# Ledger of designs, part 4: miniprotein binders against q96jn8r1131to1294

Target 1, 164 residues: q96jn8r1131to1294; the task's number for its first letter is 1131
Amino acid sequence: TLEFLENHGKNILLSNGNRTATRVASYNQGIVVINQPLVPQLLVQVRIDFLNRQWTSSLVLGVITCAPERLNFPASACALKRAAWLLRGRGVFHNGLKICEKFGPNLDTCPEGTILGLRLDSSGGLHLHVNGVDQGVAVPDVPQPCHALVDLYGQCEQVTIVNP
Key: E = the ipSAE of ESMFold2; O = the ipSAE of OpenDDE; V2 = 0.75 times the mean of E and O plus 0.25 times the DockQ between their complexes.

## First folded at step 23 (miniprotein)

Design t23 (at its last look DockQ between E and O 0.65; V2 from the best seeds 0.67)
Fold by ESMFold2, look of step 23:
Structure t23 (fold): chain B 164 residues (1-164), chain A 95 residues (1-95)
Amino acid sequence: as target 1 above (164 residues)
Amino acid sequence: SPEELEEIKKRLEELKEKIEKLRERLKELGGSPEELKELLKEIEKLLQELQRIELELWELYDQGDPEVEKLWKEAYELMEELEKILEELEKLKKS
């Protein structure tokens, strides 16, 4: 079953059988990782439950390709400088470096209730889904195994894993 | 963009000075609900500025640039200091 790992950012409180993550302080320290690697055709989805508009920018989505159980997470996903492919706003980042200026929708404008999904295709391409709509390939060839990651950053204070 | 990094350095120095003033005000706190509210608002504003600096540093990131990483670490340390002050104020608010 899909759950957030107990190894997470220090400002995260897990609930709902480890399927809900809440950032309980500040604007960062909110990295969470899905407990199972992505496999082709597995759609990992999270719903944005709560946004606090006092902060700027919003959640970061992505994958890490190193083992997540013993990883020391930085305060924010932007500091993941190895083994990480991330989506923020409209940008796609690899190891902290922007590799695409404009992919898909602006994640910073997604309201509460938005369901965001990550999926690998048969070629290893990483797809973003928004409210059930495939936005295409964000990253063409992600090394496997990889795990889905969410950083409850800035405005985003709560997400819940949901079934497709 | 060395000009952008110099502006970030200036903003971090300003934040450091503001945090020092906050620590002084905290030591002299008289328990006024109005003063407590103003301190909490000030801390939130400073955290918001640190957040903006973090986002700017991410846009400037060039792996192997020790200045960007140094400023990033400095910003994080200031964020940690503000969070400690916030925790202390929240405990005083409950008492």
Scores: ipSAE 0.556, ipTM 0.772, lowest interface PAE 1.4, mean pLDDT 88
Fold by OpenDDE base, look of step 23:
Structure t23 (fold): chain B 164 residues (1-164), chain A 95 residues (1-95)
Amino acid sequence: as target 1 above (164 residues)
Amino acid sequence: SPEELEEIKKRLEELKEKIEKLRERLKELGGSPEELKELLKEIEKLLQELQRIELELWELYDQGDPEVEKLWKEAYELMEELEKILEELEKLKKS
């Protein structure tokens, strides 16, 4: 079953069989990683459960290619400088540097209830899904194995892993 | 731009001063629920300000400016200081 790993940001509390992550303090320290690595055609999805408007920006979604169990997470995913491909706002980032200016919908404006998915295709392309709609390849040729990462940042205070 | 960076530097310095003052107040804190609540509120306010700065720096960092990275590290350090203060206050709140 898909779950969040116990190794997570210090402001995260896991519940619901580790399928729900809640950031219980501040605006950061909210990184979580899904236990099973992404394999071709596996769709991993999370639902935005709660937003807190006292903060700015929202969740970051992406993948890491290092071992997640021993990773010391920074306060935010944006500080990851290696082995990270991230979606923030409408941008795509690799190790902190923007590699695409505009891709898909703006993650900062996704409302509660939005279901965000990640899927690798047979060519190693990382696809973003929004409410079941394939937005296309966000990152081509992602190294494998890789794990889906969610940074409960800013407004995003809770997400839940949901089945396709 | 250089002007943007100078503005951010100024804002970070202001935050640093506010955090220092906050620490001084914490030393003299009696520990009443009202005092704790007030300080927690102030910390969140400072965190909000800091977050705005961070976001601006992240946008500038995409350009690969080493000066931006320096400011980013400074902002990160201030964040850590605020978090430590927050943790201390939360412990006091539970006591």
Scores: ipSAE 0.800, ipTM 0.903, lowest interface PAE 0.6, mean pLDDT 92
ESMFold2 (binder alone), look of step 23: mean pLDDT 79; pTM 0.766

## First folded at step 24 (miniprotein)

Design t24 (at its last look DockQ between E and O 0.92; V2 from the best seeds 0.76)
Fold by ESMFold2, look of step 24:
Structure t24 (fold): chain B 164 residues (1-164), chain A 95 residues (1-95)
Amino acid sequence: as target 1 above (164 residues)
Amino acid sequence: SPEELEEIKKRLEELKEKIEKLRERLKELGGSPEELKELLKEIEKLLQELQRIELELWELYEAGDPEVEKLWKEAYELMEELEKILEELEKLKKS
């Protein structure tokens, strides 16, 4: 039932019942959003299927609080200047500004096969999971409803939604 | 970091010049598989440089600095131009 939303970045091709997203051109325009908002204890997981090391940096993971169905996405998630909390590299960003230098593992070094997860805790905190292991609270008090977002940026060219 | 912004401006201008030259080479393209492959490799290298510039601008972004935003827009426009050239090359390859 969890799928990528049909409204997505220009360079994305959806497949596998809309559970797999592939960036088929360039290094950006690869934003995808999960088709259901996060609710407490729902774990959304994606597996990194394919990395192209010719690029620098890798996927961005996070949430937006704007309704995603008709949103006009920018070329890169980091250009979202409102209603966005993003994990990039080791940092946490709010509306394009870095608010934490070092939160968890460096997303730029996650190899193919890594499973990344997002969930809200009972206090509205956003948690990152890496291969099933909770990395703690990346963002406290995320407003609801919020929507899980992946930007297939740079090295990351394919991800697939997987069940816990 | 005005020095870093000035370096980025210089790199964007160099990219613009290279893209203009690629556009002219596309008009004279004779259909050689080797020439098509060379152009595709050059487009890829220019996109990689644009990506590096974009990442540097994100690190310099401090609170809506107009100079950083202006350079961001310039980089985006160059990316769109390269994408159009790539689309034109793909049409020639399929024809």
Scores: ipSAE 0.637, ipTM 0.812, lowest interface PAE 1.2, mean pLDDT 89
Fold by OpenDDE base, look of step 24:
Structure t24 (fold): chain B 164 residues (1-164), chain A 95 residues (1-95)
Amino acid sequence: as target 1 above (164 residues)
Amino acid sequence: SPEELEEIKKRLEELKEKIEKLRERLKELGGSPEELKELLKEIEKLLQELQRIELELWELYEAGDPEVEKLWKEAYELMEELEKILEELEKLKKS
């Protein structure tokens, strides 16, 4: 069963069998990691449950290749300087550096109810799914094992893991 | 650009001053629900401003840019200060 790990940002409260993550304070400290590593053909999806418009920007989605159970999370995923591939807005980032300016829809403007997914293909390409639609390869070759990471940042206050 | 970074630095300093003033106000609070509510709103506004600064820094970041990282650190410290104050006020509000 896909769940968020107990090791998470300090502003996160887990519920619903650790399938729902809620940021209960401020705009950051909201990183969560899904327990099972991504393997080819496994689609991991989260639904944006609630947005708080008082903040700017929104969730960051991506993968990490370090051990998530022992990771000391920074206040924001954007501060990860190693083993991190992230999607923010329309950009793709590797260890804090933008490697792609425009990819897929703008995550900052995804409304509540949007379902975002990550999937590895057989070649190690990381795909973004939006409401079930494959947006293409965001990162062409991701080291394995890797874990899906969601940063409940800015406007994004709650997400829930959903089955495909 | 260097000019952008300098502007951000200035904004962070101004934010720091606002936080210091806020701390002084906390010492003078009567503790009424109305006062607490007002302070909470002010803190949130400061956090919002800080977040905007962070986002701008992220856009300016290049690998190994020590100036950006320095400003990140400063921003983070201010964030932590605000969070501590916020937590204290939240507890008071519920008490």
Scores: ipSAE 0.789, ipTM 0.901, lowest interface PAE 0.6, mean pLDDT 92
ESMFold2 (binder alone), look of step 24: mean pLDDT 80; pTM 0.768

## First folded at step 25 (miniprotein)

Design t25 (at its last look DockQ between E and O 0.71; V2 from the best seeds 0.68)
Fold by ESMFold2, look of step 25:
Structure t25 (fold): chain B 164 residues (1-164), chain A 95 residues (1-95)
Amino acid sequence: as target 1 above (164 residues)
Amino acid sequence: SPEELEEIKKRLEELKEKIEKLRERLKELGGSPEELKELLKEIEKLLQELQRIELELWELYLAGDPEVEKLWKEAYELMEELEKILEELEKLKKS
């Protein structure tokens, strides 16, 4: 079953059988990782459960291509400078550098209840899904194995893994 | 831009001063529920300012400013300091 790993950001509390992650302090230190690698046709989905508008910006979504079980996470996903492909706002980032200015919707404007998904296609392309709708290929050839990552950043204080 | 970077340096220095004042207030904390709530609110305001600085530094990094990483480290250290103070105050709130 899909769960968030016990190795996570220091401000995260896991609940609901490790399917819900809550950031319980501050605005960062909220990185969580899905416990199974992405494989072709596996769709990992999370629902935004709670946004706190006192903060600015929102969650970051993406993948890491190194083993996550003992990785030391930085305070924010934007500081991942190796083995990371991230979606933030409308941008796509590889190892902290923007490689696409505009892809999909602006994640900073997604309301509570939005369901965001990550999937690899058969060619290793990373797809974003928004409320069940495939937004296309964000990254054309992600090395495997890779794990889905969510950074509960800024406004985003809670997400829950949901079934496709 | 050099002007944006200099503004951020000034804001970080102001935050350092505010954090030092918070540490002095913490040493003299009398245990009043009102004083404790006031300090917790001040910490949250300072964390919000640090977040805004972090986001501005990220945009400057993407624009290729070479000195941004030093300022990220400074902002991170201030964030850690505030979070430690917050943990101490939350323990005192339960007493």
Scores: ipSAE 0.561, ipTM 0.782, lowest interface PAE 1.5, mean pLDDT 88
Fold by OpenDDE base, look of step 25:
Structure t25 (fold): chain B 164 residues (1-164), chain A 95 residues (1-95)
Amino acid sequence: as target 1 above (164 residues)
Amino acid sequence: SPEELEEIKKRLEELKEKIEKLRERLKELGGSPEELKELLKEIEKLLQELQRIELELWELYLAGDPEVEKLWKEAYELMEELEKILEELEKLKKS
């Protein structure tokens, strides 16, 4: 079953069989990684459960290709400088560098209840899904194996892994 | 731009000063619920300011830019300091 790894950001508490991640302090230190690597045609989804409007920005979603069990997480996913492909706002980032200015919906404005998904296609393209709708390829030719990463940042205080 | 980085640097320095002042206030704290509430609110405001700076730095970030990296490190350190203070105050509030 899909669940978040025990290796996570300092401000995260896991619950619900490690399927729910809650950031219980501040606005950062909220990185979590899903245990199973992405494989072609596997859709991994998380639901935004709670937003705190006192903060700015929102969750970061993406993948890492390094071993997640040993990763020393920075305070924010945006500080990852290797083996990281991330979606933040409407931008796509690789190792901190913006490689696409506008992609899909603005993650910073997704309301509670939004279901965000990641899926690899047969060509290694990473797709973003929003409420079940394929938004297209965010990152072509992602190295495998890779793991889905969620950074509960800013407004986003809780997410839950949901089945398709 | 260089001007933007200099402005951020200035803002971080100002935050550092504010944090020091906050620490001094903490030392003089009587421990009343009202005082604790006030300090917690101030810490939250400082964290909000810091977050804005972080976001701006992310937008300016280019791989290998030593100036951005330097400011990023400074911002991180200030964040840790604020979080430590916040944790301490939260414990006091719940006691």
Scores: ipSAE 0.788, ipTM 0.900, lowest interface PAE 0.6, mean pLDDT 92
ESMFold2 (binder alone), look of step 25: mean pLDDT 80; pTM 0.761

## First folded at step 26 (miniprotein)

Design t26 (at its last look DockQ between E and O 0.76; V2 from the best seeds 0.71)
Fold by ESMFold2, look of step 26:
Structure t26 (fold): chain B 164 residues (1-164), chain A 93 residues (1-93)
Amino acid sequence: as target 1 above (164 residues)
Amino acid sequence: SPEELEEIKKRLEELKEKIEKLRERLKELGGSPEELKELLKEIEKLLQELQRIELELWELYEAGDPEVEKLWEEAYELMEELEKILEELEKLK
């Protein structure tokens, strides 16, 4: 079963068999990683459970290619300057640099209950799914192995891993 | 733009001043639950401003821009100072 890795941001509390992550303080220190690398045919999905509109912007989704078990995560995913491909709002970022202004829906407007998914296709393309619908390739040819990452940033205070 | 970076610098300087005032209030803190709640709310507001600055810097980031990178580091240092104040407040609860 997919779980969030025990190595995570300082403000995260894991529950529900490590399938639910809650940010319990501040607006950041909320990076979590799925406990298995992405492989073709693996769809990782999380549901947005709780948003606090007091903060600005929402969760960040993406992948890293560094081994996550003993990695020292930065406070926010935006500080991942190497081996990281991230989706935030409508933008796609590589190592902190925006590489696409508009891809898919605006993650900052996704309400509670939205199910967001990541998978690799057979060519290494990273796909975003929203409520079960494939949004296409956000990032072509991501190096493998890579690991799915969620930053419970800003408004996003809780997510749960759900089955496809 | 240079104008946006100068505005962020001013906002960071204002945050430094507000953090200094918080530390002064902490020295005089008598342990009142209401006073502690007021300090925690002020810290939350400062964190909200730091968050907005972080997002603006992320939008402005271009490869090899040392001014943006330095301002990111300054914002992170202020975040660490606020976290230290929070730790001190936890000792007074």
Scores: ipSAE 0.600, ipTM 0.793, lowest interface PAE 1.3, mean pLDDT 89
Fold by OpenDDE base, look of step 26:
Structure t26 (fold): chain B 164 residues (1-164), chain A 93 residues (1-93)
Amino acid sequence: as target 1 above (164 residues)
Amino acid sequence: SPEELEEIKKRLEELKEKIEKLRERLKELGGSPEELKELLKEIEKLLQELQRIELELWELYEAGDPEVEKLWEEAYELMEELEKILEELEKLK
């Protein structure tokens, strides 16, 4: 069963059998990691449950290749300096540096109810799915094992893991 | 740009001053629900401003300016201070 790990950002409260993450304070400290590593053909999806428009920007999606159970999470995913491939806005980032400026839809403007997914293909390419539609390869040749990461940042205050 | 960095520096300094004033007000807090609510609202406003600065710094970081890292750390410290104050106030609520 896909769940969020107990090791998470300080402002996160887990519920619903650790399938729902809620940021209960401020705009940051909201990183969560899914327990099972991504394997080829496994689609991991989260639904945006609630947005708080008093803040700016929104959730960050991506993967990490370090051990998530003992990782000391920074206040935001963008502060990860190693072993991180992230999707923010329309950009793709590797260890904080932008490697692609325009990819897929703008994550900052995804409304409540949007379902975002990550999937590795057989070649190690990381795909983004939006409401069930494959947006293509965001990151080619991602090291394995890797874990899906969600940063409940800014407007995004709650997400839930959903099955395909 | 250098101008952008200077503006951010100025804004961070202003935030720092506001946080200091907030701490002083916290010391004089009478504990009324109305006063608490007002302070909480002010803290949220400061956090919103800080987030805007943070986002701008992220963009500058992508440009590779080494000074951005320093400002980023400063912003983080201010964020931590605000959150601590917020936690203290929430306990009083």
Scores: ipSAE 0.794, ipTM 0.901, lowest interface PAE 0.6, mean pLDDT 93
ESMFold2 (binder alone), look of step 26: mean pLDDT 79; pTM 0.764

## First folded at step 27 (miniprotein)

Design t27 (at its last look DockQ between E and O 0.85; V2 from the best seeds 0.73)
Fold by ESMFold2, look of step 27:
Order: structure tokens, then sequence, then C-alpha cells
Structure t27 (fold): chain B 164 residues (1-164), chain A 95 residues (1-95)
């Protein structure tokens, strides 16, 4: 069953059988990782449950190829300089460098209730889903194994893993 | 750009000064609920400024740029100091 790992950002509180992550302080220290690696037949989905508009920008989605159980997470996903592919706003980033200016919808404008999904295709392409709709390939060839990562950053204070 | 990085350095220096002033206000805190609320609100404003700096550094990042990396570390250290102050105030609020 899909859950958030117990190894997570300092400001995260896990609940709901480790399927809900809440950032309980500040604007960062909110990285969570899904407990199973992505495989082509697996769609990992999270729902945005709560946004606090006092902050700027919102959640970051992506994948990490380092083993996540013992990894020391930085304060923000933007500081991941190795083994990370991230979606922020409409940008796609590899190891902190923007590699695409515009992909899919702007994550910073997704309201509460939005369901965001990540999956790999058979070629190792990383797909973003928004409310069940495939947005296409964000990253064409992600090394495996990789794990889905969510950074409850800025406005985003709570997400819940949901089934497809 | 060098100009943008220099402006960020100045903003971090200003934040450090404000944090030191908050530490002095904390030492003189009389326990008033109104003072606690004012301090918590000020901490949140400083955290919002640190967040804006972090986002600006994210946009300036180039692989292996040591100056951007140094400024991220400095911003993180200030964030940690604010979190320590916040934890102290939360303990006083529960008292």
Amino acid sequence: as target 1 above (164 residues)
Amino acid sequence: SPEELEEIKKRLEELLEKIEKLRERLKELGGSPEELKELLKEIEKLLQELQRIELELWELYEAGDPEVEKLWKEAYELMEELEKILEELEKLKKS
C-alpha cells in the first residue's frame, strides 16, 4: 500500500495511516517521499488538501533516484543538486537546473482539491497527471529505481495520497 | 547577476540585524499575550522575506555556482535562528 516514508522533512507530521502529510511550521522542511519506487504500471497520486496563501509559490513534485530511507533531505527540494528531477510552477528542473520553461499547468495555481499524479512510461518517461488527465512526458528518461517526491513548499501545507 | 547577488547579501544582513533585535526583545519579554502575538507575527514576516530570497536564489542558480550555494546556506542559518525563537515563544504561549 502507498504511504509516505517516515524519513521526511523536519516540519512534516504524518497522519491517516501515513497517507496524509501536513507541514506544521514555516514555509519549508516539507519534503515527503512515497514508500515504493515508481514502475510503469504504478500511478502515484496526491490531493492538495490545504493551501495557506500567506506564503509564495506552492508544492514541488518530482522524483529522486537516491535511496530515500536514510537520505538527509535539504530544507527545500530546490536544493537537491543530485539525482533529482522536479516540477515547480510550470518549470522542469534537473539537479536544480531548469531544463524546460513550460510544461503542463502552473502548479502554483492549482487549488485545493487538485489531484496530481506521477508515473513512468515504458521508456522511463516521467508523466504528470492533473485531475486524471495525462499532461505528457515531463522528463524523457528517468533512471530506475526512483521514488516520487512531494515538497510541501510555500502555500501547500497538506496533501493526501489517493488511489487512482 | 553580481548586482542581484549583492542585493540579496544586503537583505540577509538586514534580516540578521532584525533577528538579533528579536532575541533582545525575547530576553525582556514580560509575558503579555499581546507581546507574544506581536513577536510571532514579526517572525512570520521575517520568514516570508527569507522565502522570497530562497525563491530568488533558485532562479539565479547555475550548476556549481559557489556564491549562490553560500547565500543559500546563510539564508538557511537565519531560518534556523528564527525557528529557535519561534519554539521558545510557543513554549511560553502554552504556559
Scores: ipSAE 0.607, ipTM 0.795, lowest interface PAE 1.2, mean pLDDT 89
Fold by OpenDDE base, look of step 27:
Formats: sequence, structure tokens, C-alpha cells
Structure t27 (fold): chain B 164 residues (1-164), chain A 95 residues (1-95)
Amino acid sequence: as target 1 above (164 residues)
Amino acid sequence: SPEELEEIKKRLEELLEKIEKLRERLKELGGSPEELKELLKEIEKLLQELQRIELELWELYEAGDPEVEKLWKEAYELMEELEKILEELEKLKKS
């Protein structure tokens, strides 16, 4: 089953069999990683459960290719300097640098209840899904194995892994 | 731009000053629920400002830019200090 790993940001509390992550303090320190690596055609999805409007920006989605069990998480995903491909706002980032300005919907404006998914295609392309709709390839060639990463940042205070 | 970075530097310095004042207030804190609530709210406002700075720095970030990296480090340190204070106050709130 898909779960968040016990190795997570210090402001995260896991519940519901480690399928729900809640950031219980501040605006950051909220990185979680899904236990099973992404494999082709596997759709991994999380639902935005709660937003706190006192903060700015929202969750970051992406993948990492390093071993997640031993990863020393920075305060935010944007501080990852290696082995990281991230979606923030409408941008795509690689190791902290923007590689695409506009991709898919703005993650900062996704309301509660939005279901966000990540999927690798057979060619190693990373796809973003929004409420079940494929938004296209965000990253054309992602190294494998890789793990889905969610940063509960800013407004995003809770997410839950959901099955397709 | 250089002007943007200088502005951010100034804002970080202002935040540092506010954090120092906050620490002084913590030393003389009576421990009433009202005082705790007020301090928590102030800390949240400081964190909000810090987050705004962080986001601006992210927009300016280029790998290897020493000026941006310096400001990032400073911002991170302030974040950690505020977070520690917040944790302490939250514990006091529960006691």
C-alpha cells in the first residue's frame, strides 16, 4: 500500500495509517515522501485536505532519486539541490532552478479537495494529473528509481494519499 | 537586481531586530494565556514576512550567486530562531 515514510519534515504528523500528512506548525518543514517508488503507469495521487490562508504559496509536488529513508530534509523542497524535480506554482524546477515557466494549472491556487497525481510513462516522462485529468509531461526524462515527494508548504496544511 | 537584493537585506535586518525584541519580551513574560496568545500572533506575523522574503529570494535565485546564497542563509537562520521560539511557546501553552 502507498504510505508516507516515517522520515519526514519535523513539522509533520502522520495519521490514517501514514496516508495523511498534517503540518502542525509554521509554514515549512513539511516534506513527505511516498514509500513506493514510481514505476511506469502507476498513478500516485494526493488530495489537498486543508488550506490555511494566513500563509503564501502552497504545496510543492515532485520526485527525488536519492534514497528517501536517509534523506535529511531541508526546510522546504525548493532548497533541494540535487536529484530533485519539482512542481511549484506553474513552474517546473530541477535542483532549485526553474526549467519551465508555465506548466499546467497553478498549484498555488488549487482549492481544497483537489486531487493531484504523478505518473511516469513508458519513456520516463513525468506526468501531472489534476482531478484525474492528465496535464501532460512536466519532466521528459526522470531517472529511476524515483519517489514522489510532497512538500506541505505555505497554505497547504494537510494532504491524504488517495487511490485512483 | 541589485536594488531588489539590497531591499531584501534591509528587510532581513529589520526582522532580526524584531526577533531580538521578542526575545527580550520572552524573558519578562508573566505566562498568562493572553500574553502567550499575543506573542504567538506576533511570531506568526514575523514568519509571514520571512516567508515573503523567502519567496522573493527563490525568484531571484541562480545557482552560484553568492549574494542570493548569503541572504538565503540569513533568512534560514532567522526562520530557525523563530521556529524554536514558537515551539517553546506552544509547549508553554499546553502546560
Scores: ipSAE 0.776, ipTM 0.896, lowest interface PAE 0.6, mean pLDDT 92
ESMFold2 (binder alone), look of step 27: mean pLDDT 78; pTM 0.736

## First folded at step 28 (miniprotein; also named t31)

Design t28 (at its last read DockQ between E and O 0.92; V2 from the best seeds 0.77)
Fold by OpenDDE base, look of step 28:
Structure t28 (fold): chain B 164 residues (1-164), chain A 95 residues (1-95)
Amino acid sequence: as target 1 above (164 residues)
Amino acid sequence: SPEELEEIKKRLEELKEKIEKLRERLKELGGSPEELKELLKEIEKLLQELQRIELELFELYEAGDPEVEKLWKEAYELMEELEKILEELEKLKKS
C-alpha cells in the first residue's frame, strides 16, 4: 500500500492511513515522501485536495534517490541540493538547478482536484501524469531506487495518494 | 543580477526589523483576542513577504551565485524566527 512516510516536514499532519498529508501551518516545512520506491510501470498519484490562496506558488513534485527514512528535510524541496529531481512550476530541477525551462502544465496553477502522477518507464524516464494524461518524460534517466516526493508548499495545503 | 540581490538584501533587512518589533510587541502583549488576532495577521503578512523573497532566491540560485545562498540562509533564519514567534503566539492564544 502506498503511504507517506512518517519522516516528513514538521508542518505536516498525516491522516487517512498516512495517505493524506496536510500542512497545518505556514507555507513550508511540508515535504512528504511516498513509502514505496518507484519501479517501472508503477504509477504513483496524488490529488491536490486544498489550496490556500494566501500563499504563493504551489506543490513541488519529484523524486529523491537517497534513503528517505533518514533524510533531514529542509523547509522546502527547493533547498534539496543532492539526489533530487523536482518539478516546480513548469520547470524541471536537479539538485536545485533548472535543467528544463518549460515542461508540462504549470504546477503552480493546478486547481484543487488535479491528480498528479509520477511513473518510471522501462528506460528510467520519469513521466509526469496530469489527470491521467501522460505529459511525457520530465527526467530521461532517473537513478533507482527512487522515491516520489511531494512538497506541500505555498498554496498547496493538502494532498492525498490516490489509486490509478 | 547584483541589483536584484541588493534589493532582496534590503527587503530581508526590513523584514528583520519588523520581526524584531513584532517580538517586542509580543512581550508586551496583554493577551486579548483582538491583540492576538492582530499579531497573527502581521506574522502571516511577514511570512508572505518572506516567501516571495525565498521564491526569488530560488530562481536566482539557478545561476549558481554563492551570494544567493547567503541570502537564502538569512531568509531561512528569519523564517525560523517567525515560526517561533508564531508558536509563542499560539500558546498565548490557548492560555
Scores: ipSAE 0.804, ipTM 0.910, lowest interface PAE 0.6, mean pLDDT 93
Fold by ESMFold2, look of step 28:
Structure t28 (fold): chain B 164 residues (1-164), chain A 95 residues (1-95)
Amino acid sequence: as target 1 above (164 residues)
Amino acid sequence: SPEELEEIKKRLEELKEKIEKLRERLKELGGSPEELKELLKEIEKLLQELQRIELELFELYEAGDPEVEKLWKEAYELMEELEKILEELEKLKKS
């Protein structure tokens, strides 16, 4: 079954059989990683459960291509300078560098209840899904194995893994 | 742009000054629940501004840009200072 890994950001509390992640302090240190690598048949989905409007930006989604179980996470996923491909707002970032100004919908405008999904296609392309709708290829050729990552950064204070 | 970096530098200096003043207020704190509540609100506002600066720096980052990297380091250090002050206040709140 899909769960968040025990190794996570310092401000995260896991619950609901490790399928729910809550950021319990501040605006950062909220990185969580899905326990299974992405494969073409796997759609990883999380629901935005709670937004705190006092912060800026909502969350970061993406993948890491290094082993996540004992990785020392930085305070913010966008500070990862290695092995990371990330979506924030409408931007796509690789190892801290913006490589695309505009992809898909603006993640910062997704309300509570939005279901966000990540999957790989057969060519290693990373797809974003929003409420079940494929938004296309955000990153064309992600190295494998890779793990889905969510950073509860800013407004998003809780997400839950949901099944497709 | 160079103007954006100059504005960020100014905002970081202003934050640094506000954090120094916050430390002075902590030293003079009388232990009142109202004073603690006011200080916690101030810390949250400073963290919100620091987050906005951090996001702007993420947008400006170019590989090997020494000025952006230096400002990231400064922002991170200020974030750590605020988190330590918050920890101290939470301990005082419990006592």
Scores: ipSAE 0.687, ipTM 0.847, lowest interface PAE 1.1, mean pLDDT 89
ESMFold2 (binder alone), look of step 28: mean pLDDT 80; pTM 0.763
ESMFold2, last read: ipSAE 0.633, 0.646, 0.636; ipTM 0.819, 0.823, 0.817
ESMFold2 (binder alone), last read: mean pLDDT 80, 80, 80; pTM 0.771, 0.770, 0.772
OpenDDE base, last read: ipSAE 0.790, 0.789, 0.797; ipTM 0.906, 0.903, 0.909

